# VHH binders against Protein LURP-one-related 7, part 3

Target 1, 182 residues: Protein LURP-one-related 7, of Arabidopsis thaliana (Mouse-ear cress) (q8gwl2)
Amino acid sequence: MADSETPYHPDPEDLRRIPVDLFASKKLPGLSSGDLGFADSSEHLVFILRKSSSSLKSLLDSSGVPLFSISRLHNGVWELHKGDVEKRKDLVLTVKRTSKRFSKTESEVSFAGESSENLVIKGVPFQKSCTIYSQDSIVAQTSLMYKLRQIYVGRSKFRLTIFPGSIDHSLVVAMVAIFLQG

## First folded at step 12 (VHH; from d1 with F27R)

Design i6
Fold by ESMFold2, fold request of step 18:
Structure i6 (fold): chain B 182 residues (1-182), chain A 121 residues (1-121)
Amino acid sequence: as target 1 above (182 residues)
Amino acid sequence: ELQLVESGGGLVQAGGSLTVSCAASGRTFDDYAMGWSRQAPGKERELVAGITEGGSTYYADTVKGRFTISRDNAKNTLYLQMNSLKPEDTAMYYCAADQWFGEYSGDFDYWGQGTQVTVSG
């Protein structure tokens, strides 16, 4: 058990951390035609996914500033670079499909640089099923919306839940977008 | 604007095989998720097969193991190979495209006019 000489006192802030939900949809207030939006529960855009060409896409912040570019290589590997598609900067990560069995797909995320960290993504892309793992922990997962629980004004196609952790939410959204396209 | 034209439908005997195809024009479909939906008389349209930009596939349980979806991006063409056909597979087959990830039958961004497949006992 625990050390009996030092009583455990959980930090109150740890008890208040909660997952973040983003809602992906093609139809959101302020979203341009052809884009895919990720919005909060109030339908305020947080991230925007935009096509730049058949092989290049941009992930933008809510102000339309490019955060990352997404590209698919001929060998089936996906790359994420910082910056816009016209002035791409450093490679951030790669995603490679490692298994496809029945309709289920697994992919491995490899971060650029000297890190040994990698993530595994599992799911069924065409059904919007996606779970991102860091070893034994879930980083994020998608779920389908119930029709009875749709927002009165807007429509949502799927929910992305990001669990508390150190991975930047924009990277999580980028990885989900890559996995569901691939 | 992406345009989709199906072909290859026809009359086949039960147990037979048929391949339908969908030619895309107006632009390439390389970055689209693609699908085949069908509508039988008196029934709602249903998605039977789908394929993402990266090649991940989906099949409805009613066609699993019998149908194969594939895409040839160089020819801008989508295929559905249908084997071991049953009378219940009789339907109008529609090619569909989605800009991002794919959608169940009613929400694809672009649709073809359909090609009739009729399977007789």
Scores: ipSAE 0.673, ipTM 0.836, lowest interface PAE 1.2, mean pLDDT 83
Fold by ESMFold2, fold request of step 18:
Structure i6 (fold): chain B 182 residues (1-182), chain A 121 residues (1-121)
Amino acid sequence: as target 1 above (182 residues)
Amino acid sequence: ELQLVESGGGLVQAGGSLTVSCAASGRTFDDYAMGWSRQAPGKERELVAGITEGGSTYYADTVKGRFTISRDNAKNTLYLQMNSLKPEDTAMYYCAADQWFGEYSGDFDYWGQGTQVTVSG
């Protein structure tokens, strides 16, 4: 037996190097009809995507507090604003499609302000394929949830893996939601 | 409640062209992902084309280069333009809608009653 009084103290940076998985689904405990939920591996809601009108959507936290509003402009550019859809605040970022070839899509994320760090999103929206890049690094990536012989078939269900980094997870979820709708 | 009604089906000769339409009612569909699926007798339903809210498209390999999906949100109407038609394209064509992103497997939330397309000769 080991010394029971010697506690294990992992380096905090080692613990922060672990990717986080979120699971997107229309059917989760506590999720209202019509919403899309992002849950942890225990099916606890972390984020909620809700339609407010035909052109406005809300991203909410697990407590139902509005984090961002999502809107699509006439020219196909998407905007993310802080706050509730009823009282939108400052622009946070825009997402603009820069390339479409067959089913492959590429979009650029531009943050508001002078400290702009552009991101690139690549994938196939209708196939739930989405990878967010910061230069040569992957920020986040979706994958389909497929079970052998289609024993399980869920509606709009997919996994989102967020890699360790400086970008807030709520922003990652918002970017994925925009890309898959656009 | 979203209701979908297809039109424009009919008989067409092999090599010909046909455009089918889907009118949405009860609600605008501009924030839905839309699709066209088809089913021939004795076969499983097959998603042939899809389009997201923002206009990204999907096509099955069997129709790539021949079919074009498009949406006119102002008219609340979805289109499928079918060119170079083959007898193998004969099927009932269904308009479909999904609340969020669509589904590659063709599992949509809302369906129309279908319009028959028959390709002869």
Scores: ipSAE 0.634, ipTM 0.811, lowest interface PAE 1.2, mean pLDDT 83
Fold by OpenDDE, look of step 13:
Structure i6 (fold): chain B 182 residues (1-182), chain A 121 residues (1-121)
Amino acid sequence: as target 1 above (182 residues)
Amino acid sequence: ELQLVESGGGLVQAGGSLTVSCAASGRTFDDYAMGWSRQAPGKERELVAGITEGGSTYYADTVKGRFTISRDNAKNTLYLQMNSLKPEDTAMYYCAADQWFGEYSGDFDYWGQGTQVTVSG
């Protein structure tokens, strides 16, 4: 009587407690030239960053549907809006650089609306290294793949680890993109 | 296609200053991360300095405090101001561009042909 090992379905709540890794690369299956892709551990494309102009970018889902537009204001503040660059809908959040010391940069994220949640991003943009903080908790962190002793991963790839929380993964990707561009 | 052309290299005495420039053509680079790399004879190419689209900078430890990277988007030109030059700074200096965030590993999307900087002791 073969004990039909009931496939352990992790409690959806437990799944929510597991960090998610996304891998950013310019070279991914299904990715158009010029785009930056974020893929999961199975190399499935999840998000696409696309440049529309020097000051305007789009975050797309894997099907190419625009989720957010990213724009830079003349004052250096970054804005994230819902939807396509052509149809700027509601402001979602703003990112402002608050400190620059040597190679280390700090930025503040402010959410639009009634949300009082403020996030801080710290890191070295050119090193593709940043950490998003919510007070004393870590929301997300990036790391270069070659530093992780993964010999087989191209030096141009970086890993984004998103920790369990209430913030949408697409927003995390957008914030990371904004920070690394700044 | 983005083309990069370096200039300003030359012979300088130790302790001297030199500014190298990189002129971009074919398209604007205002949405690119830019960098300077150098390669000395018999050594590997190394990233010297980088600057993001937004103006965040990075410097190698060997040049920190002496070199300054800057960009003029209106002129489509990248600069590297080098002060307090040392014989160890002797190298071919390459301008580089990356379409996304820059390449800390040195694997940029575009490269110039380089300009020679020689520092005499």
Scores: ipSAE 0.828, ipTM 0.908, lowest interface PAE 0.5, mean pLDDT 90
Fold by ESMFold2, look of step 13:
Structure i6 (fold): chain B 182 residues (1-182), chain A 121 residues (1-121)
Amino acid sequence: as target 1 above (182 residues)
Amino acid sequence: ELQLVESGGGLVQAGGSLTVSCAASGRTFDDYAMGWSRQAPGKERELVAGITEGGSTYYADTVKGRFTISRDNAKNTLYLQMNSLKPEDTAMYYCAADQWFGEYSGDFDYWGQGTQVTVSG
């Protein structure tokens, strides 16, 4: 998937495709102990989340190549940078909590650069409830997987549905990972 | 690798308050989601409260408004403040940690040995 691109600007060709499902789990074929994997419906890894030697976390592709580094500032803002945790490059986006009521949380995603459109994430992090909005359109959302538990017992923790659009799927996964940690 | 040790349990009269604590060692726990689960004799273990790395909280309906979970990352310590205690709150209380986001079902990666809370009356 692309490293970093513009905010959600649907391409007509993408709008004719069906949503993509990714399944998050701690136990998947080819996944190292301690990692969290995002796999397709055939259990093929697509993305990997890994804790680094510090509290810094990496989002990796299926081959284990670093795509992004995830970190949290002391003021509670989360940052996503391109590249390896040891050689972090450009800032890609920030995520900041903007509202919290009981367990319900709202956060804003701001892309680096001059884009005027930000994304909003709403949900309940501890319950794996997360929906990403571009204005009034849904970019992605999570759901719990009770029906699939018999097939994926101990493997799948939630499903992430990414709707057709121009936003890089690796960025969507990173945003979900940030929101669910906050 | 992460080790969790609970303390602060004891005997309390109904309507009373108690704070239980959980000390983490072997690794800094500040990037873990944390939780408190409880188990009464002959009952299933249930998640009572949870807190993410970033401080988002969860409470079971049976304790909402009475219990408060909090974390002090500088001290690697998790707390559960329990107010307005009822006899039905009597249980072994376990500290738990999850490597990622926590688990609504209460299925965490690391567990302490528990601390007994007994509410009489």
Scores: ipSAE 0.656, ipTM 0.826, lowest interface PAE 1.2, mean pLDDT 83
Fold by OpenDDE, fold request of step 18:
Structure i6 (fold): chain B 182 residues (1-182), chain A 121 residues (1-121)
Amino acid sequence: as target 1 above (182 residues)
Amino acid sequence: ELQLVESGGGLVQAGGSLTVSCAASGRTFDDYAMGWSRQAPGKERELVAGITEGGSTYYADTVKGRFTISRDNAKNTLYLQMNSLKPEDTAMYYCAADQWFGEYSGDFDYWGQGTQVTVSG
């Protein structure tokens, strides 16, 4: 039984040197029906995406503590706020689709506050293809598991690889979620 | 629980157009990724088109440029506009819904009963 009570604390050294893989699935130990989970390579639940309403989603840690809320505006812009859906705190970032060519989508991420970091997300949402760019560097990348010749992995599962950098993993997961649903 | 019911299928001549619809009930599908799959006789079911919650679309190569998937959240209805139909497009067309990001594999969470589309040569 994956100890769902252990908070995910990546080793700071690992954050600097080694990419981290998370595996997204609707079927994970300890995951409630309707939720989407992100687990590590040891199948430990790390993050949970939960629907709160038709337009609001929450990103939770493995203990069920809300980290962020995700919402979509009428203009098509996605917003990420800190905290629970019921008690939204400060705006963290916005995601806006800037280009759609055939099945390929590009979105721009704008951070709230003094952060000058500009991120671009490119990929094909239905194919679970998503790459987050910081200028010329890759922040994270997703891929379908069945394409990776991993025969035993459910067809609906996809892998998220987070490369070493300064961006919090929870934010990366949130951005990926926003992009894939957008 | 979400229920899906397809309609609009029928017989159409090659080169013709047809629009199939999928009415959702039980709940709203505005936060679902939706899709159309089809199954021809003796063939495997294949994903034809998909649309995310946010409106990003996907089309199979065989239908690109001819088919258009769209959704009306207010009507809780999914559409597939099919133009320049070919005999090869003859199939049972199924509406499908996914609770999250859609399923490229075609393994959606919810399915309709299907509507038959027949294209005569």
Scores: ipSAE 0.871, ipTM 0.934, lowest interface PAE 0.5, mean pLDDT 91
Fold by ESMFold2, fold request of step 18:
Structure i6 (fold): chain B 182 residues (1-182), chain A 121 residues (1-121)
Amino acid sequence: as target 1 above (182 residues)
Amino acid sequence: ELQLVESGGGLVQAGGSLTVSCAASGRTFDDYAMGWSRQAPGKERELVAGITEGGSTYYADTVKGRFTISRDNAKNTLYLQMNSLKPEDTAMYYCAADQWFGEYSGDFDYWGQGTQVTVSG
């Protein structure tokens, strides 16, 4: 270990960060018909899922700028590419189903290029049950909002909690969207 | 706009089998989550089976092991194979579609007009 390369402690902002909740809904202020929105607790859009001309989808930021495109291959593998559907850039990750036992599903996320370990997603897609694991740690988890119905009546369909960590929130949302469609 | 038309309903004796179908038109349903809901007279509508774009399935406990949902995207058609039918399965069966993930609560975006299934005895 060199003098100028002394290990640094984690970013103080990361140490103070709390879990982030996003609320998925088809009806939110500023959301176009046919889109699926992920909003903060004040119903301000953070991400938008939009279908393109066929089975291709875009993940957009709150301003409608394309971040990623989502596609499913003939073999059932899902791909996430950087950029819009028309201007797909580098492959970012793939999601592949590795186990299906009755209604329970398990999928593996493989990042393009070199990666230490893959992520695993487990749940029941049709029930909007989805937990993303990095080894033994939970990266993100969905929950139903039936118990919160009185607080959020008619406003949202499910909650996505993203736990403190280094994975980009837009990637987490993309992985959840892929898993719940598969 | 997506349109859904059910067929294959009818009268069947208890213990028998029946397959109902749902033809989609107006556009393909390949990237829709699909479901079958049923409603008996005087009862609330109940989601009995669902299937996602990628093929993951859901079944209500009352039909699990007896009913099978499947989709044939090439034919733009959804199926519900119903075996070991009981008088309690008597209902109008509705095909439904959701643009994204489906709705466990049964609140889908598009609905067919239904096909009657009547189980006697």
Scores: ipSAE 0.637, ipTM 0.820, lowest interface PAE 1.2, mean pLDDT 83

Design i6
Fold by OpenDDE, look of step 12:
Structure i6 (fold): chain B 182 residues (1-182), chain A 121 residues (1-121)
Amino acid sequence: as target 1 above (182 residues)
Amino acid sequence: ELQLVESGGGLVQAGGSLTVSCAASGRTFDDYAMGWSRQAPGKERELVAGITEGGSTYYADTVKGRFTISRDNAKNTLYLQMNSLKPEDTAMYYCAADQWFGEYSGDFDYWGQGTQVTVSG
């Protein structure tokens, strides 16, 4: 049972100045089999990605509360909705692949509503490598941990670095998840 | 539990083409990332090609432009079309599945038994 700890809320001051690292792994304390977990540097579970059905996933907080649902349309567009898969609420954002060159993929993120913010994700999904861009600024990036000279870390783990900004960490995780599976 | 069975391997002359297939059973793999890895005698197993749930593909540099990975979810089958085959492509080819995003490192969740591909010079 994942410790019913208080949902992860980063210090607003930290959001302004310090990048945050999350570590993704299929093997984390308190993580259920089949789930993917995102833990902080102290190995505390922060987010859980869970498969619900074909092309339908849930992003949960550490307590198992659904935050978002991820789904794919027939046209290949990914959608993120608030809430769980059974009670999907408002559309939050869409992710669409715009380019594929060799192994490199580019996707465009469009936020629902009046938000004019557009993000671009670039990387190689199968390498678990991606960078989220806001114009010329980096929002987040992933790196395989074994490439970071961490010899004792499983090669399947990857680090997500979220840079200071206004985008909620849960959305960043969701976008990364969408990109990597897309 | 997902079961993977490869087929289509054989002997082919250099410059020839071959398609290997991987039939999945036990469950559908439409929500899995899939991959082909190969292992030549005396060498380490290496990822050859990968395809995500959403269809994004990856190819090793050694096979880029020659190999094509594809999936038919309706048939629950993964394919690897190999063109312009070279003797160095000789290996046991393994189908693999990963429940999350694929495994570039080669640590997939599920593996087939493999199909032998031999390319004669």
Scores: ipSAE 0.818, ipTM 0.905, lowest interface PAE 0.5, mean pLDDT 90
Fold by OpenDDE, fold request of step 18:
Structure i6 (fold): chain B 182 residues (1-182), chain A 121 residues (1-121)
Amino acid sequence: as target 1 above (182 residues)
Amino acid sequence: ELQLVESGGGLVQAGGSLTVSCAASGRTFDDYAMGWSRQAPGKERELVAGITEGGSTYYADTVKGRFTISRDNAKNTLYLQMNSLKPEDTAMYYCAADQWFGEYSGDFDYWGQGTQVTVSG
């Protein structure tokens, strides 16, 4: 009687408790030149950052559908709007730099609407070091891949780890992108 | 295509100051992260300073407090103000541009031809 090992189906709730890694690279399968891609551990493209001619950027899903537009105001504030550059919809969040000390930058994320969630991003943008905090919890963190002694990974690649939480991964990617640009 | 041309290099005495510039052409670099790298004879090219689109800066430990990277988007020009120069700062200085967030590794997308900075002891 072959003990049919019932495949362990992790509780969907448990799956939500697992950090997700995305890998950012300019060189990914299916990625257009000039774009920045975020791929999963299987090298599947998940998100695309694309530049527009007006110094605006779009965050796209893997199918090329615009999710958000990123823009910087003259006052240095970054805005994330829902939709594409051409059809900007509602403001989703703003990112403001609150502190700059040497290479370290701190930014505050303010969500539009009734959301009282305050996020703080800290790190060194040029080093692609970024940590998003929600009060005392970490929402996400970036790290350079070459620092992880992965010899075969392009030096330009960085890893984004998104920790379990309620924030949509696309928003996390957007915030990281904004912070790293700021 | 973005083109970068450095200028301002020269001979300077130790303790002196020098500003090198990088003029960008072909396109605007306002949405690029920019950087300065240098290469001394017999040494590897090293990142000296970086500046993001938003103006966040990075400095190598060797130049921190002495060098200032800045950008003038209106002039499409990148600058590196170098103060308190040391003989160890002698190198070819290269302007570099990255399409996105910059390259801490120093592997930028675009490079200038470099400008020679020589600091005499």
Scores: ipSAE 0.874, ipTM 0.937, lowest interface PAE 0.5, mean pLDDT 91

## First folded at step 13 (VHH)

Design j1
Fold by ESMFold2, look of step 13:
Structure j1 (fold): chain B 182 residues (1-182), chain A 122 residues (1-122)
Amino acid sequence: as target 1 above (182 residues)
Amino acid sequence: ELQLVESGGGLVQAGGSLTVSCAASGRTFDDYAMGWSRQAPGKERELVAGITEGGSTYYADTVKGRFTISRDNAKNTLYLQMNSLKPEDTAMYYCAADQWFGSSGYEYFDYWGQGTQVTVSG
């Protein structure tokens, strides 16, 4: 278990100089039926997305411990809270659609509290096309796996590439999940 | 288990309009991504339109501006309004659903209906 309260930690930027790939799939070792898993290149689960109701989902770690709850408000805004759907804590961020042109969608991510910079997500949600921007830098991007003989991840799978930066990977996964549903 | 049943197909003259519907049963589809695909004889099934849980839509280039997908979650029903129909739109139209996200047209959906025939005569 990481001791996040101690002063000493390796600089996360040194440990993540290279982009990280996660692979989203409905069929992975250890994944319950109905869940969506995000796994590393060895198919080890890293995050799990689980539905609680039509408007409420959980993002879990690989052990099934709730990290965030995802909720959709009646006005179409999405909220991310710390904790389980039954015991939600502080609001972390909101995602709002800001533009829709037939298939193309743009959304804005606003962090709660004293955080300053907002993120922008662009893509085609229905086609699993999603790119997260911080200003003019790419934070993360999805890609489909339908190449000829290369790595076919199978039906309903996609790759999420997270570029080196300061945003927690669990937040990136949550933002992607929200955008692709909204 | 989600069940999908299409209806509203039929014969229409070129330039005409038609709405097809898809009724869902067994459970609600509120948090499903929904789509319409079509298949003409001798052709591959192609994604025509899609709509996410949050209402974001997708349209194939061949139908943009002519077709409109919509969902009524209270009635558990998906619609496809088809205007300015062309003979090339003749196909069996299938309702489809995915539990998490949509489709790029190269992926299968989790659930499919039996289809409803749309025939456009010139």
Scores: ipSAE 0.727, ipTM 0.863, lowest interface PAE 1.0, mean pLDDT 84
Fold by OpenDDE, look of step 14:
Structure j1 (fold): chain B 182 residues (1-182), chain A 122 residues (1-122)
Amino acid sequence: as target 1 above (182 residues)
Amino acid sequence: ELQLVESGGGLVQAGGSLTVSCAASGRTFDDYAMGWSRQAPGKERELVAGITEGGSTYYADTVKGRFTISRDNAKNTLYLQMNSLKPEDTAMYYCAADQWFGSSGYEYFDYWGQGTQVTVSG
């Protein structure tokens, strides 16, 4: 009796969720000098990372509105707060490095508040390579853009792929930024 | 504007050790990713070591286990300890700073020093 493997019909809703690619670069249309931009495949600016004089960083939307502030504590823990660096509001999440072996780093993300969700980031920060995990699922991944045969994509750019999920893209970008700085 | 000045280069015998330093001025580099690159005569410049703001390190395969990059933010100084030096390590060594995350590609860095010459005799 051949067990009729019921053809796996993926939920149409799942098929509609396509990963989103963002490209990080210091050189993008509309980007100010000194900033790091994240753009879509059409080179439209989506997010901006900006440094302040206090070694604080801001994550901004494409209009320059502050979304989050990034800071590092004396104990090496990174914090993400809502709002501008000058008016930091509520703590959103913390990132703590839990392991460092050679060039590989692992960090744990803890969300503030009632959220029990914990994420793990693994990768090589200096190579701009990291993967964000939620238990057994991948939330996002970064990769260097290598020279395809004829397209000189400068080693200065890296790609961030965000997989379908419930986590806001701005938070993903913030977590990636924090990890790559660590 | 950040300025970088390398020092500590010189002549050393194969198997010997040398430490090169990079002094930063103009501003603090505590929020920069830092790196060392080198260029030998007739060869392309290559990144040999890097260190992030948070202290994560990177090494080229050719120097792994022999070289150590470190930073002293209080002194605004970057170091490269080189052990078990080989003639193929002979090169001009350059200090570099990146405003953001650093890169395995030396071209992505924002600031460069003038370099310090390291010569390893066989």
Scores: ipSAE 0.823, ipTM 0.911, lowest interface PAE 0.5, mean pLDDT 90

Design j5 (from i6 with G35A)
Fold by ESMFold2, look of step 14:
Structure j5 (fold): chain B 182 residues (1-182), chain A 121 residues (1-121)
Amino acid sequence: as target 1 above (182 residues)
Amino acid sequence: ELQLVESGGGLVQAGGSLTVSCAASGRTFDDYAMAWSRQAPGKERELVAGITEGGSTYYADTVKGRFTISRDNAKNTLYLQMNSLKPEDTAMYYCAADQWFGEYSGDFDYWGQGTQVTVSG
C-alpha cells in the first residue's frame, strides 16, 4: 500500500464544476463605509462595489485593486469598462433594458468585440431579483436570505449563486450590480 | 449627507387625486434608490412604492394601478401621484432612500419627516 505525506489538493477544474455562493452586504469585516461587499461563505471579501460619482461605480477585488468601471448613460444603457474609473479604455459589455412588464424587467447583455454570445437578465431590480441566462442555461441567480426567525446583517443582504461555466465571476458580479441599479 | 423633505399632503375626498413630493438636498440623489412608505395610526409602516437609480419601479399590491412613483433628477425631486384615493390610504407618507439598491423590507438608509394625507368619506 503506498503511503503519502502530500495533502490532497482538489483539481481546480473540480472546484469550478460546483456553484459558488457570494453574499452581498453593506456590513462585512474589512469593508469600508459606503461600499457594498461580496463575500464568500466565510465572510471573506471577494469583490467590492464602490461609488465614484452618481453615474460611475468601480468593481474592485478584495485588495481594492480596480477590475471594472460601471457607467450609466442618460439613454438608459449601461457600460462596463476594464480598469479604473479614470483609466478605462476597453469596453467589455453593455446592458440594455429590452422589456418591462409592470415591475418585471428584462435586459440584454452584449459583449464587446467579435463575440456573438449575448446574455439575458430577468428579474425585479427593486426586490433584488436577478437571474442571468445564457441561452436556456442559468449563469447566475440572486436570492434573498431566508431563515426562520429572520436574521439579516444590514437587512440588504442577498446571495448570488454563480453556476459552473465560462463566464468570469467578476463579470457576473458586475452584471448583477448593473441590473439591480437599473 | 442626504436630507429629504416631503410636501403636498392634505385633505382630499375619497375618489380624488393628490400628488406628494420629496425634495432632496444631497448632491448624490441621482444614484439612490428612492421610495415612499406610509404609516397610519395603530398600523405598521408599509412600503408603498419604490424606484431604482435607473427608473425601475415597484408598487405594493394595495396601491398598484392607483399610484405612480416618478423621479426628476434634474430637480432632485421624487413624486408620488395618488389616484382613486380611499379612506384606508389615510397615513403619514415618508420619503426614503437607499444607498445601493431598492429595499423591499422597507428598511432604508435615509428618511424624511413625512407629510400627512387624509382621505375623507
Scores: ipSAE 0.657, ipTM 0.826, lowest interface PAE 1.2, mean pLDDT 83
Fold by OpenDDE, look of step 13:
Structure j5 (fold): chain B 182 residues (1-182), chain A 121 residues (1-121)
Amino acid sequence: as target 1 above (182 residues)
Amino acid sequence: ELQLVESGGGLVQAGGSLTVSCAASGRTFDDYAMAWSRQAPGKERELVAGITEGGSTYYADTVKGRFTISRDNAKNTLYLQMNSLKPEDTAMYYCAADQWFGEYSGDFDYWGQGTQVTVSG
């Protein structure tokens, strides 16, 4: 009587407690030239960053549907809006640089609406390194793949680790993109 | 396609100053991260300084406090101001561009041909 090992279905709540890794690369299957892709551990494309202009970017899902538009204001503030660049809908959040010391940059994220949640992003943009903080907790962190002793991963790739929380992964990706661009 | 052309290299005495420039053509680089790398004879190419699209800068430890990277998007030109030059700064200096955030590994999308900087002791 073969003990039908009931496939361990992790409690959806437990799955929510596991950090998610996304891998950013310019070279991913299905990715168009010029785009930046974020893929999961199985190399499935999850998000696409596309440049429309020097001051305008789009975050797309894997099917190419626009999720958010990213724009930079003349005052240096970044805005994230819902939808396509052509159909800017509601402001979602703003990102403002608050400190620059040597190579280290700090930015503040403010959510639009009634949300009083403020996030802080710290890191070195040129090194593709940043950490998103919610008060004393870490929301997400980037790391260069070559620093992770993964010898076989190109140095141009970085890993985004998203920790369990209430913030949508697409927003995390957008914030990271904004910070690293700034 | 982005083309990069470096200029301003030359012979300078130790302690002197020099500014090298990188002129971009073919397209604007305002949406690119830019960088200066250098290669000395018999040494590996190393990242000297970088600047993101948004103007965040990075410097190698060897040049911190002495070198300044800047960009003029209106002129489509990248600069590297080098002060307090040392003989060990002698190298071919290359301009590089990356379409996404910058590169740390040297795998930039575009490279210039380089300009020679020689610092005499």
Scores: ipSAE 0.795, ipTM 0.888, lowest interface PAE 0.6, mean pLDDT 90

